# Designs tried in a protein design chat: VH-VL binders against q0aze0. Part 279

Target 1, 268 residues: q0aze0
Amino acid sequence: MKIILVNNRFKENTEKKAQEIAGQLSALNVEVIIDNGLDEPYAGTVDFIMVLGGDGTMLRAARRYGQRAIPVLGVNMGTVGFLSNIEINELAEYLPLILREEYSLEARMMLEVAVFQQQSLLTRVFCLNELLLRSNSPRMLSFALEISGQKLEPYRGDGLIVSTTTGSTAYSLSAGGPIADPQLDAFIVTPVASHIINKRPLVVSPEREISLHLLEEREAIIGIDGQIKMDFGAENRVLIKRAPHPLLMVNLKAKPFFTSIDRSLQRQ
Below, E stands for the ipSAE of ESMFold2; O stands for the ipSAE of OpenDDE; V2 stands for 0.75 times the mean of E and O plus 0.25 times the DockQ between their complexes.

## First folded at step 13 (VH-VL)

Design V8 (framework fv_bermekimab; at its last look DockQ between E and O 0.76; V2 from the best seeds 0.00; counts 0 for: pae E 4.6 > 2)
Fold by ESMFold2, look of step 13:
Structure V8 (fold): chain C 268 residues (1-268), chain A 123 residues (1-123), chain B 107 residues (1-107)
Amino acid sequence: as target 1 above (268 residues)
Amino acid sequence: QVQLVESGGGVVQPGRSLRLSCTASGFTFSSYGVHWVRQAPGKGLEWVAAISYEGSNKYYAESVKGRFTISRDNSKNILFLQMDSLRLEDTAVYYCAKDRIYYYGSFYGMDVWGQGTLVTFSS
Amino acid sequence: DIQMTQSPSSVSASVGDRVTITCRASQGIKSWLAWYQQKPGKAPKLLIYAASSLQSGVPSRFSGSGSGSDFTLTISSLQPEDFATYYCQQDNYFPLTFGGGTKVEHK
């Protein structure tokens, strides 16, 4: 059995705990690869991914490994979040179930984001929460949104968020978007500081293609999960689709979304 | 430096065919949608047809549907309009025009125009 | 087809005048409306796109406003080079359609 142990070397001293857990697993003849964010993602075959930390560490794991159809477990190390399943002090109790593969999986939709310069593909990335288009200057953006080739009213404002349902409790929420059931597959399109009073968030079928481009030359950026940024200008466009594979999140301990959302939001 | 030049206009007999060409230079032709627009003598502008940047989507005004065919050769930077079953009402200056934005599924304004080529009839 | 109705069909104006031209769509076209200028013997020139966005190189005395079905082009202080015919055009629905034009003439 081979496991990737993902940690954030700068948050909550997770590096020491990762080494302790790796030792415990090695004593049980489990091969452990530690991914602390410094090196390229492990390319070999892997049976399971364990994420030690909060939502930010899970977002990095999802971007690195989410398209590989590997079960991913979030282990909370004391910071409240939406993407952990068990607490670190419970790991010993659940470890036998992990080793016997006695758990369920919850699929979480991801975005596939392709950024172009004119006709040429510049990059393709996958994300769990959202893509942000925003102004990088005091001036507003004027930009066009197409949904499967259908041209919507032009947008004017600071930017736009295209999120998954998992991302509905992240930046999209702060910008006025709805909280969505993460078991749904959908895009949530949320304007950022729109100067047009009738621009409402949209909920869009995951089978649609979403395209964005600027109508005027402006300094803008594309942000991915709040962790990656890219310059974006008038000769660029972005195409957003449902990613080929969802993130497969491990469920060992019941975490009912609706009974806990108030508590989780109060701690953000 | 961005330029469109039409050619192929002339005097035709009713019911005949004519093929217009538009040669592009100074920009990446294969990245943009392009249009044909016509203007009859003393009259206003009439949109005729458009084609997507890769050539797979073609759109026509009702007045020319079934008679005109738009096409492009991206390797030679040329836009074409094949005009069949010509009628007296097709007399016009024909312009080609570039759409302003590289984009996948729609058109956003015609920012560069050719000087036009005249199509007229002999009696 | 979307019918685009321009008013007036012509206007007589002097250098320095404020000129307004209206364009009405037969049904809602959101803000997907462009304005073009055409001088005799020349190709049209794009002035405004997306109802109110100024094309690069167009003087700031030109402005556009409106959404839905009613749109306005304004020239805040007419210059000698602005005597021309102006066309609106919708690009929300196929076929794309132009208005009938408004000729701005000096007197």
Scores: ipSAE 0.298, ipTM 0.721, lowest interface PAE 4.6, mean pLDDT 89
Fold by OpenDDE, look of step 13:
Structure V8 (fold): chain C 268 residues (1-268), chain A 123 residues (1-123), chain B 107 residues (1-107)
Amino acid sequence: as target 1 above (268 residues)
Amino acid sequence: QVQLVESGGGVVQPGRSLRLSCTASGFTFSSYGVHWVRQAPGKGLEWVAAISYEGSNKYYAESVKGRFTISRDNSKNILFLQMDSLRLEDTAVYYCAKDRIYYYGSFYGMDVWGQGTLVTFSS
Amino acid sequence: DIQMTQSPSSVSASVGDRVTITCRASQGIKSWLAWYQQKPGKAPKLLIYAASSLQSGVPSRFSGSGSGSDFTLTISSLQPEDFATYYCQQDNYFPLTFGGGTKVEHK
């Protein structure tokens, strides 16, 4: 068995724990690769990914490895979030199950985000939570939203979020989006401070495509999962689709989503 | 400098054919949808046709459907309008215009126009 | 087809005047309306798109408003170079359609 341990190099406790766990796994004849985000993603074949940290680390792991159809386990290290399945102090208890591959998998839809300069592709990213388009100034944006070629009302506001159902409890929620069942595949399109007070979020079929572009010569930014940032101008456009692959999240410990929502949200 | 230059206009007899061209420069022609818009002498503007950036989608005004064909050569930065079965009511200055952007068959305004080329008929 | 009814067909005004032009669509076109300016012997120039978005280089005395079916172009203080014909145009539906035009001329 070969396992990638994903941690955050900026959090020493996660790095130390990764080294410790690596030692333990090695003693059990498990090959371990540690990914602290400093280097390129490991390109070799692996059987399992263990994410040590919070939601942010999981999001990074998903972007780096989600396309490879590898089971991904979130191990919480004392942070608040929705994406971890077990606590670090529970790892020893569940390790035998991991090694025996006695766990269930939950498929989570990811976004495929393509950013263009005219017809040239600037970047393509798969992400677990959301794409954000927002103004880079105190002024409102004016931009066009299309869904499967349907030309919607021009949007005017601070920005727009296109989120997965997994991401519904992230920034989309703060912007007034609905909480979505993570077992459901759908886009959630949530306005950010719309000029129209009652502008409602949209729940969109994952079979559809979403495109965005600015209607004025203004500067904006694209944010992905709150971690990737890039400038966005009048000649840029975004195309959002369902990723061809879901993230396979490991479920070792039952965590009833709806009964835990209030608790989790109160902690944020 | 972004520029469109029409050519091919002239005097024609009813029932004849004429081919207009529009040469683009100063921008990535293949990235934008383009339009033909005409204006009869002393009259208003009339949209004639549009073509997507890759040329796969074509749209026509009812008044020219079946008679006019819009096409483009992106390798040469040229837009064409083949006009067949011409009628007296087709008399106009014909403008080509660049769309601001193209998505999934939608257009978003015409931000650059050529100087136009005149099509008239002999008596 | 969407019919765009523009009014007035002509307006006489003086430099410094406030000029208002209206455009009504036969059905809702959301905000997908453009305003063009055309001077004699010249090609049209895009002034405003999406009903209210001023294009680059267009003076701030020009403004657009409206959504759905009723739209307005306003010149807050008419300048000598503003005497021209103005057209509205919808691109929410095919075929694309223009208004009949409004000629702004000297009083």
Scores: ipSAE 0.615, ipTM 0.852, lowest interface PAE 1.1, mean pLDDT 93
ESMFold2 (binder alone), look of step 13: mean pLDDT 93; pTM 0.952

Design V9 (framework fv_bermekimab; at its last look DockQ between E and O 0.70; V2 from the best seeds 0.00; counts 0 for: pae E 5.3 > 2)
Fold by OpenDDE, look of step 13:
Structure V9 (fold): chain C 268 residues (1-268), chain A 123 residues (1-123), chain B 107 residues (1-107)
Amino acid sequence: as target 1 above (268 residues)
Amino acid sequence: QVQLVESGGGVVQPGRSLRLSCTASGFTFSSYGVHWVRQAPGKGLEWVAAISYEGSNKYYAESVKGRFTISRDNSKNILFLQMDSLRLEDTAVYYCAKDRIYYGKSFYGMDVWGQGTLVTFSS
Amino acid sequence: DIQMTQSPSSVSASVGDRVTITCRASQGIKSWLAWYQQKPGKAPKLLIYAASSLQSGVPSRFSGSGSGSDFTLTISSLQPEDFATYYCQQDNYFPLTFGGGTKVEHK
């Protein structure tokens, strides 16, 4: 068995823990690769990914490895979030199950985000939570939303979020989006401070494609999962579709989503 | 320089066929939807047809449906309008124009136009 | 089909004048309306897209407003080079349709 341990180099405790766990796994004849985000993603084949940290670390792991159809386990290390399944102090208890591959998998839809400069592809990213388009100034944006070739009324506001159902409890929620069942595949399109006060979020089929571009020569920002940032102008377009592969999240411990929503949200 | 150049216009008899061409340069032609728009002498503008950047979707005005065919060769940067069963009311300057937005599945305005090519009829 | 009613058909104006042209759609087209300028013997030129967005390179004296069914093109201070025919065009529905045009001529 070969396992990637994903941690955050900026969190010393996760780094130390990764080394400790690596030693333990090695003693059990498990090959271990540690990914702290400093280097390029490991290109070799692996059987399992263990994410040590919070939701942010999971999001990074998902962007780096999610397209490879590898089981991903979130191990929480003292943070509150939605993407971890077990606590770090529970790892020893569940390690035998991991090694025996006695766990369930939950498929979570990811976004495929393509950003263009004219006809040139600037970047293509698979992400677990959301794509954000927002103004980088106090001025409102004017931008076009197209869904499966259908032009909606131009949006005017601070921005727009296109989120997965997993991301529904992230920034989309803060912007007034609905909480979605993570077992449901769908896009959630949530306005950010729309000029139209009652502009409602859209729930969109994962079979559809979404396009965004500015309708004025202003500078904006694209954000992905709150971690990737890039400038976005009149010459840019973003195309969003369902990623070809879902993130396979490991379920070792039952974590009822709907009964835990209030608890999780109150801790944020 | 972004440019569209129409050709193929001329004098034709009613009921005959004519093929117009529009050659694009200075931009990635294959990335843009394109249009044919015509203007009868002393009259206003009339949209005729449009084709998506990939060529998979074609749209026509009712006045030309079944008679005109829009097509494109992206490898050669050329837009075509095959005009069959021509009528006197088809007399016009025919313009090709590119859509403003690249990779669009819809159209968002025509920001570059050719000089036009004239189609007229003999008695 | 969406009928675009443009008014007036012609307007006489002087340099420095404020000129207003209106376009009404037979049904709602959201904000998907473009304005074009055409001079004699020349191809049309895009001025405004999406009802109110100014095309790059177009002078700021041109402005567009409106949504739904009623739209307006305004030239705040008419310049000598602005004498031309102006057309509105909707691109919300197929077939795409133009207004009848408005000729801005010398008073």
Scores: ipSAE 0.863, ipTM 0.927, lowest interface PAE 0.6, mean pLDDT 95
Fold by ESMFold2, look of step 13:
Structure V9 (fold): chain C 268 residues (1-268), chain A 123 residues (1-123), chain B 107 residues (1-107)
Amino acid sequence: as target 1 above (268 residues)
Amino acid sequence: QVQLVESGGGVVQPGRSLRLSCTASGFTFSSYGVHWVRQAPGKGLEWVAAISYEGSNKYYAESVKGRFTISRDNSKNILFLQMDSLRLEDTAVYYCAKDRIYYGKSFYGMDVWGQGTLVTFSS
Amino acid sequence: DIQMTQSPSSVSASVGDRVTITCRASQGIKSWLAWYQQKPGKAPKLLIYAASSLQSGVPSRFSGSGSGSDFTLTISSLQPEDFATYYCQQDNYFPLTFGGGTKVEHK
């Protein structure tokens, strides 16, 4: 059995704990690859991914490994977020179930984001929460949103968020978007400081293709999961689709989303 | 520098066919949608057809659907309009025009126009 | 098909006058309207797109407003080079459609 253990190298307690867990797993003849963010993602096949940390570490793991259809377990090492399933001090209790592959999986939709300059693909990334388009100057943006080739009213304002349902509790929420059940597959399109009165967030079928481009020369930025930033200008277009594979989140312990939602939001 | 030049117009007999060409230069032709627009003598503008930047989406006015075919050759920077079953009502100056936006799935305004080519009929 | 109705069909004006041209769509087209200028024997020239956005190189005396079904082109102070015919066009629905034109001519 081969496991990737993902941690955040800039949080000292996670690095020590990752080494301890790797030692425990090695003693059980489990091959462990530690991904602390320093190296390229492990390219070989693996059976399981264990994420030590909060939602930010999970976002990086999802971006690196989410398209490989590998079970991913979130292990909380402090403040509980939306993406952790068990606590670090419960790991020993659940380890036999992990090794016997006795767990269920919850699928979480991801975005596929492709950014072009003219006809050339500049980059393709996968993300769990959202794409943000925003102004990089004091001037507002004027931009076009197409959904499956259908033009919507031009957007004028600071920007736009396209999120998954999992991302509905992140930046989209702060911009006025709805909280969505993460078991649903959908895009949530949330304007940021729109100057167009009555511009509402949209909930859109995951089968749609979403595209964005500027209507005027302006400096803008594309942000991905709050962790990747790239310049965006009049020469660019971004296309957003549902990613080919969802993130497969391991469920070992029940985590009732709706009955605990206010407590989880206190962590944002 | 940025230029569109139509050719292929002339005097034809009704019921015949004619192929118009539009040669593009000074910009990345393959990145933009393009249009045909016509104007009968002394009359207003009438949109005729458009084609997406990659050539796979084609759109027509109802007055020409089934008779006219728009196409493009991105390797040669040429837009075409094949006009079959020509009628006297097709008498016009035919313009080609470039759409303003890269890679759009739709069209956002025609920012560069050719000078037009005249199609007329003999009696 | 979306019918675009321009008003007036012609206007007589003098240099320095404020000129207003109206365009009405037969159904809502959001803000997806363009304005073109055409002089005799010449190709049209794009002035305004997306109802109110000024095309590069077009003087600021031209402005556009409106959304939905009713749109306006304004020339704040007419110049000698502005005597021309003006067309609106919707680009929200296929087929794309032009208005009938408004001729701005010297008194």
Scores: ipSAE 0.229, ipTM 0.672, lowest interface PAE 5.3, mean pLDDT 89
ESMFold2 (binder alone), look of step 13: mean pLDDT 92; pTM 0.950

Design W1 (framework fv_inotuzumab; at its last look DockQ between E and O 0.69; V2 from the best seeds 0.00; counts 0 for: pae E 2.4 > 2)
Fold by ESMFold2, look of step 13:
Structure W1 (fold): chain C 268 residues (1-268), chain A 121 residues (1-121), chain B 112 residues (1-112)
Amino acid sequence: as target 1 above (268 residues)
Amino acid sequence: EVQLVQSGAEVKKPGASVKVSCKASGYTFTNYWIHWVRQAPGQGLEWIGGINPSGGYTTYRRKFQGRVTMTADTSTSTVYMELSSLRSEDTAVYYCTRDYEGTYLFSPDYWGQGTLVTVSS
Amino acid sequence: DVQVTQSPSSLSASVGDRVTITCRSSQSLADDYGDTFLSWYLHKPGKAPQLLIYGISNRFSGVPDRFSGSGSGTDFTLTISSLQPEDFATYYCLQGTDQPYTFGQGTKVEIK
């Protein structure tokens, strides 16, 4: 068995923990590739991905590996969030089940985000939670939203969030979007501080294509999963689609979404 | 081994332009961003901007917006930085450097040898 | 813009000395998930800068154990436990959290 161990390179002493876990796995004849995030993702065949960290580390792992249809386990190293399944102190207990592949998988929809200048594709990024378009100045944006070629009335405000259901408890929630069951596939489109009174959040079929562009020149940014940030101007547009593959999240320990909502949200 | 090899020193007059090249080898060129950083005499390091060679997306520090253009040629694994309307304060050593994420987790790992650009009237 | 200030601007030291350089940011370098984007570089005249430390405390490949990093929030430290002849150079911290990405002004470590 060959696994990728995704390490959280942005917290103290994470290398020691990763090496310790890699040693335990190697002693069980598991080949381990440690991913510290400095280099491109390991491209070879692997059976399993273990993510050591919180939601931020899981979001990064999803962007790096989510399109490879490989089981991904979130192992919490601190404050529990929405994307971990087990705690680090439980790893030894669950390790035999991991090695025997005795677990279920939950598919989580991802976004495919393509940014253009004129007709030229500049970059393509995959996203687990959301794309945020927002103003990068005190001035509001005027922007157009199109859904499968259907042009909605222009938006004016601080920005817009296009979220997955997994992302419904992230920035979309703070902007007034609904909490959605992460087992559903959908886009959730949530305006941010809209000047236009009747712009409500939209829930949209995952088979639609969503396009955004500015209607006048303003300083704006595109944020992806609250991590990647890109300048966005009147010469750009972004196209958002359902990604070809969902993130396959490993379920070893029951973590009922609905009974734990209040506790998880209190830490946002 | 990862290598970034830059073009040679340039001497320019104020108002002219300079185009510095950075040829990459030892890795998949389109998978990593190239950023540019300069150091004026007696000064520290200053980030200028970066380019994603895959599609040509660029980001520039505001003070250089309108004077800098970065391009990539995937057939030669080469990035170019052109700085126009040169001033004496643009005299510096210009470095290219590599970063995987480009616009997140900026932590460039490998750097070019540097290119001295001297602007004198 | 995020301002990053190093201290001291220069220092004199002998081979074998313990050296400490600090880097202070005008705002927290942690993102919304608590991850911190601070790195340290070594730079010698006529040479390319070299990555030493990323993510506060992680040594880059091939960097000797005498280099260590620590810190949190806005305050960060690079430590060289036993200075070697090849370590006389200028050191920079870099914040990689927000554009424009900014370097500290540098700390020159000179032979006493």
Scores: ipSAE 0.622, ipTM 0.842, lowest interface PAE 2.4, mean pLDDT 89
Fold by OpenDDE, look of step 13:
Structure W1 (fold): chain C 268 residues (1-268), chain A 121 residues (1-121), chain B 112 residues (1-112)
Amino acid sequence: as target 1 above (268 residues)
Amino acid sequence: EVQLVQSGAEVKKPGASVKVSCKASGYTFTNYWIHWVRQAPGQGLEWIGGINPSGGYTTYRRKFQGRVTMTADTSTSTVYMELSSLRSEDTAVYYCTRDYEGTYLFSPDYWGQGTLVTVSS
Amino acid sequence: DVQVTQSPSSLSASVGDRVTITCRSSQSLADDYGDTFLSWYLHKPGKAPQLLIYGISNRFSGVPDRFSGSGSGTDFTLTISSLQPEDFATYYCLQGTDQPYTFGQGTKVEIK
C-alpha cells in the first residue's frame, strides 16, 4: 500500500504529525509520501490520501489530487469544518480499517472552472467548493449568466457564486444560498447582494454548463474555494462544468450531516 | 535541482525597451508561477508581476501596467519580462522567482541570479 | 497597499549573538482559513535571495535550525539564535497575501 500524507504547510504541527504518522505506517510496511504543497504533486500511483488539517487543507488537496480517482480521508487537527471525517486522535483506531480498505467512499462533485481571454484558455482549475465572481470596487457589477445556452436576464450586484453541494455550507451559505445534501450532485448559483432584492438562488443540474462574463468595463475578480484569486475583466469569460471526476471522500465514521449543521455553523 | 538562470546584464537608453529571460529547470515548468522582483541601487525589493506558464495568465503591479509584458515559452521552459519606456528609475537588478502558491498568493522559494539593467543617457 | 515595516533597518552583531528582526504589516496577513503568507529571505550582494522561513514559522529545506520565525496577524519575528559568519546579510520579510505583494525595507546585519 502507498499513502500520501497531505499536511498544512502553514502549520508546523501538522508536518510533525505527518512525520510521526509516516513512521508508524512505515513500520507497518506501508509506503508513505509526505506532501506539504511545496513540491510537485506525486505523479505515481497511490492507494490512499490522508489530509491532515482543516477544510483549507482539504480544498488544496482536492485541487491537487482530485482529478485522480484516489480515496481521500480528511483528518481534522483542531479545526471546525465540514470536510474532515475523523479526528487526529481517532486515527489509531481507524488505521486497521484503512489498511484493510474497509471503508466506504462518498463521491463529491467538483467544478471544472475555465477562464478565457477571448478564445484563449488562461487557466483551468478543478475545485471542491465554489467559484466566485465579485466586484473589485464598491460599484455593482453587470454580468451575463448563461446556462446551457439559455441567457438569463443580466445580473446586477456585488457578484455571483457557483457552488457544488459540498460548497453549499461555505461562502454560498453566507450569501443566502440553500444548504444542500452533499450526496446530491448539483450546481448552486447564489447571487451576492443582488440589485434585485428577491433574486433567488438557482439549483442547476450538473449536466448543464454555466457561463459568466461582464457586460461593462469594470474590474472584477474570480475567486476559487476562497484560496485562489484571479483578475477578471470585460475581455474574460468563465465556463463552469461538472468536473469529469468526483472527489472520492473516505467515510470511516458516520457523520450526521443534517443534525450537525447548526453546531458546525455556530462554531465558524 | 531547481534552477532559474537569467540572461546577462543590459544597458539601455531612456525610452528604450529591455527584455530579460529566465530559464527554469529541475521541475515541471507549467506547475509553478514565475514572478519578477527588482532592486534598485540602495533600495529594497519591489514586486513587478507574475505569469502562469500554463496558459500565460499574467498579473502586474499597477505601477508597471502598460509598460511591462511577461510571456512564457513552454517549449524552452523560459519566461520573459519586457519593460518598455525605460527611465533612469528602472535601473535595478531584476530577479525572476518561482512561486509555489499561485495567483494572488505569493510564496517565492527559488530565485534567479539576477539581471542588472542600467538605464542611462 | 499593505505596508510592511521592518525593524531595525540595520544592526551590528558578533558571531554567536542572538539576533532578532521584526516585521509589522498594516493589516492582517491571514487568509479566510487562517493561513498567513509571511516569508523571510536572506540576501547577499551579487547573489540570489534565499528563502529562510515561509508561513510565519516554517523553515525552508536546508535552512539551519538557528533560524526561526514567529508571530501572528500583523506582527512577526525572525530570530537567529547564534549568528554565524555566513549570516551577515540583508534580511527581508515578505507579505504574499494581498496584491501588490510587498517586502519590508530590509534589515542589514553587519559584523561588529
Scores: ipSAE 0.401, ipTM 0.787, lowest interface PAE 1.6, mean pLDDT 92
ESMFold2 (binder alone), look of step 13: mean pLDDT 90; pTM 0.927

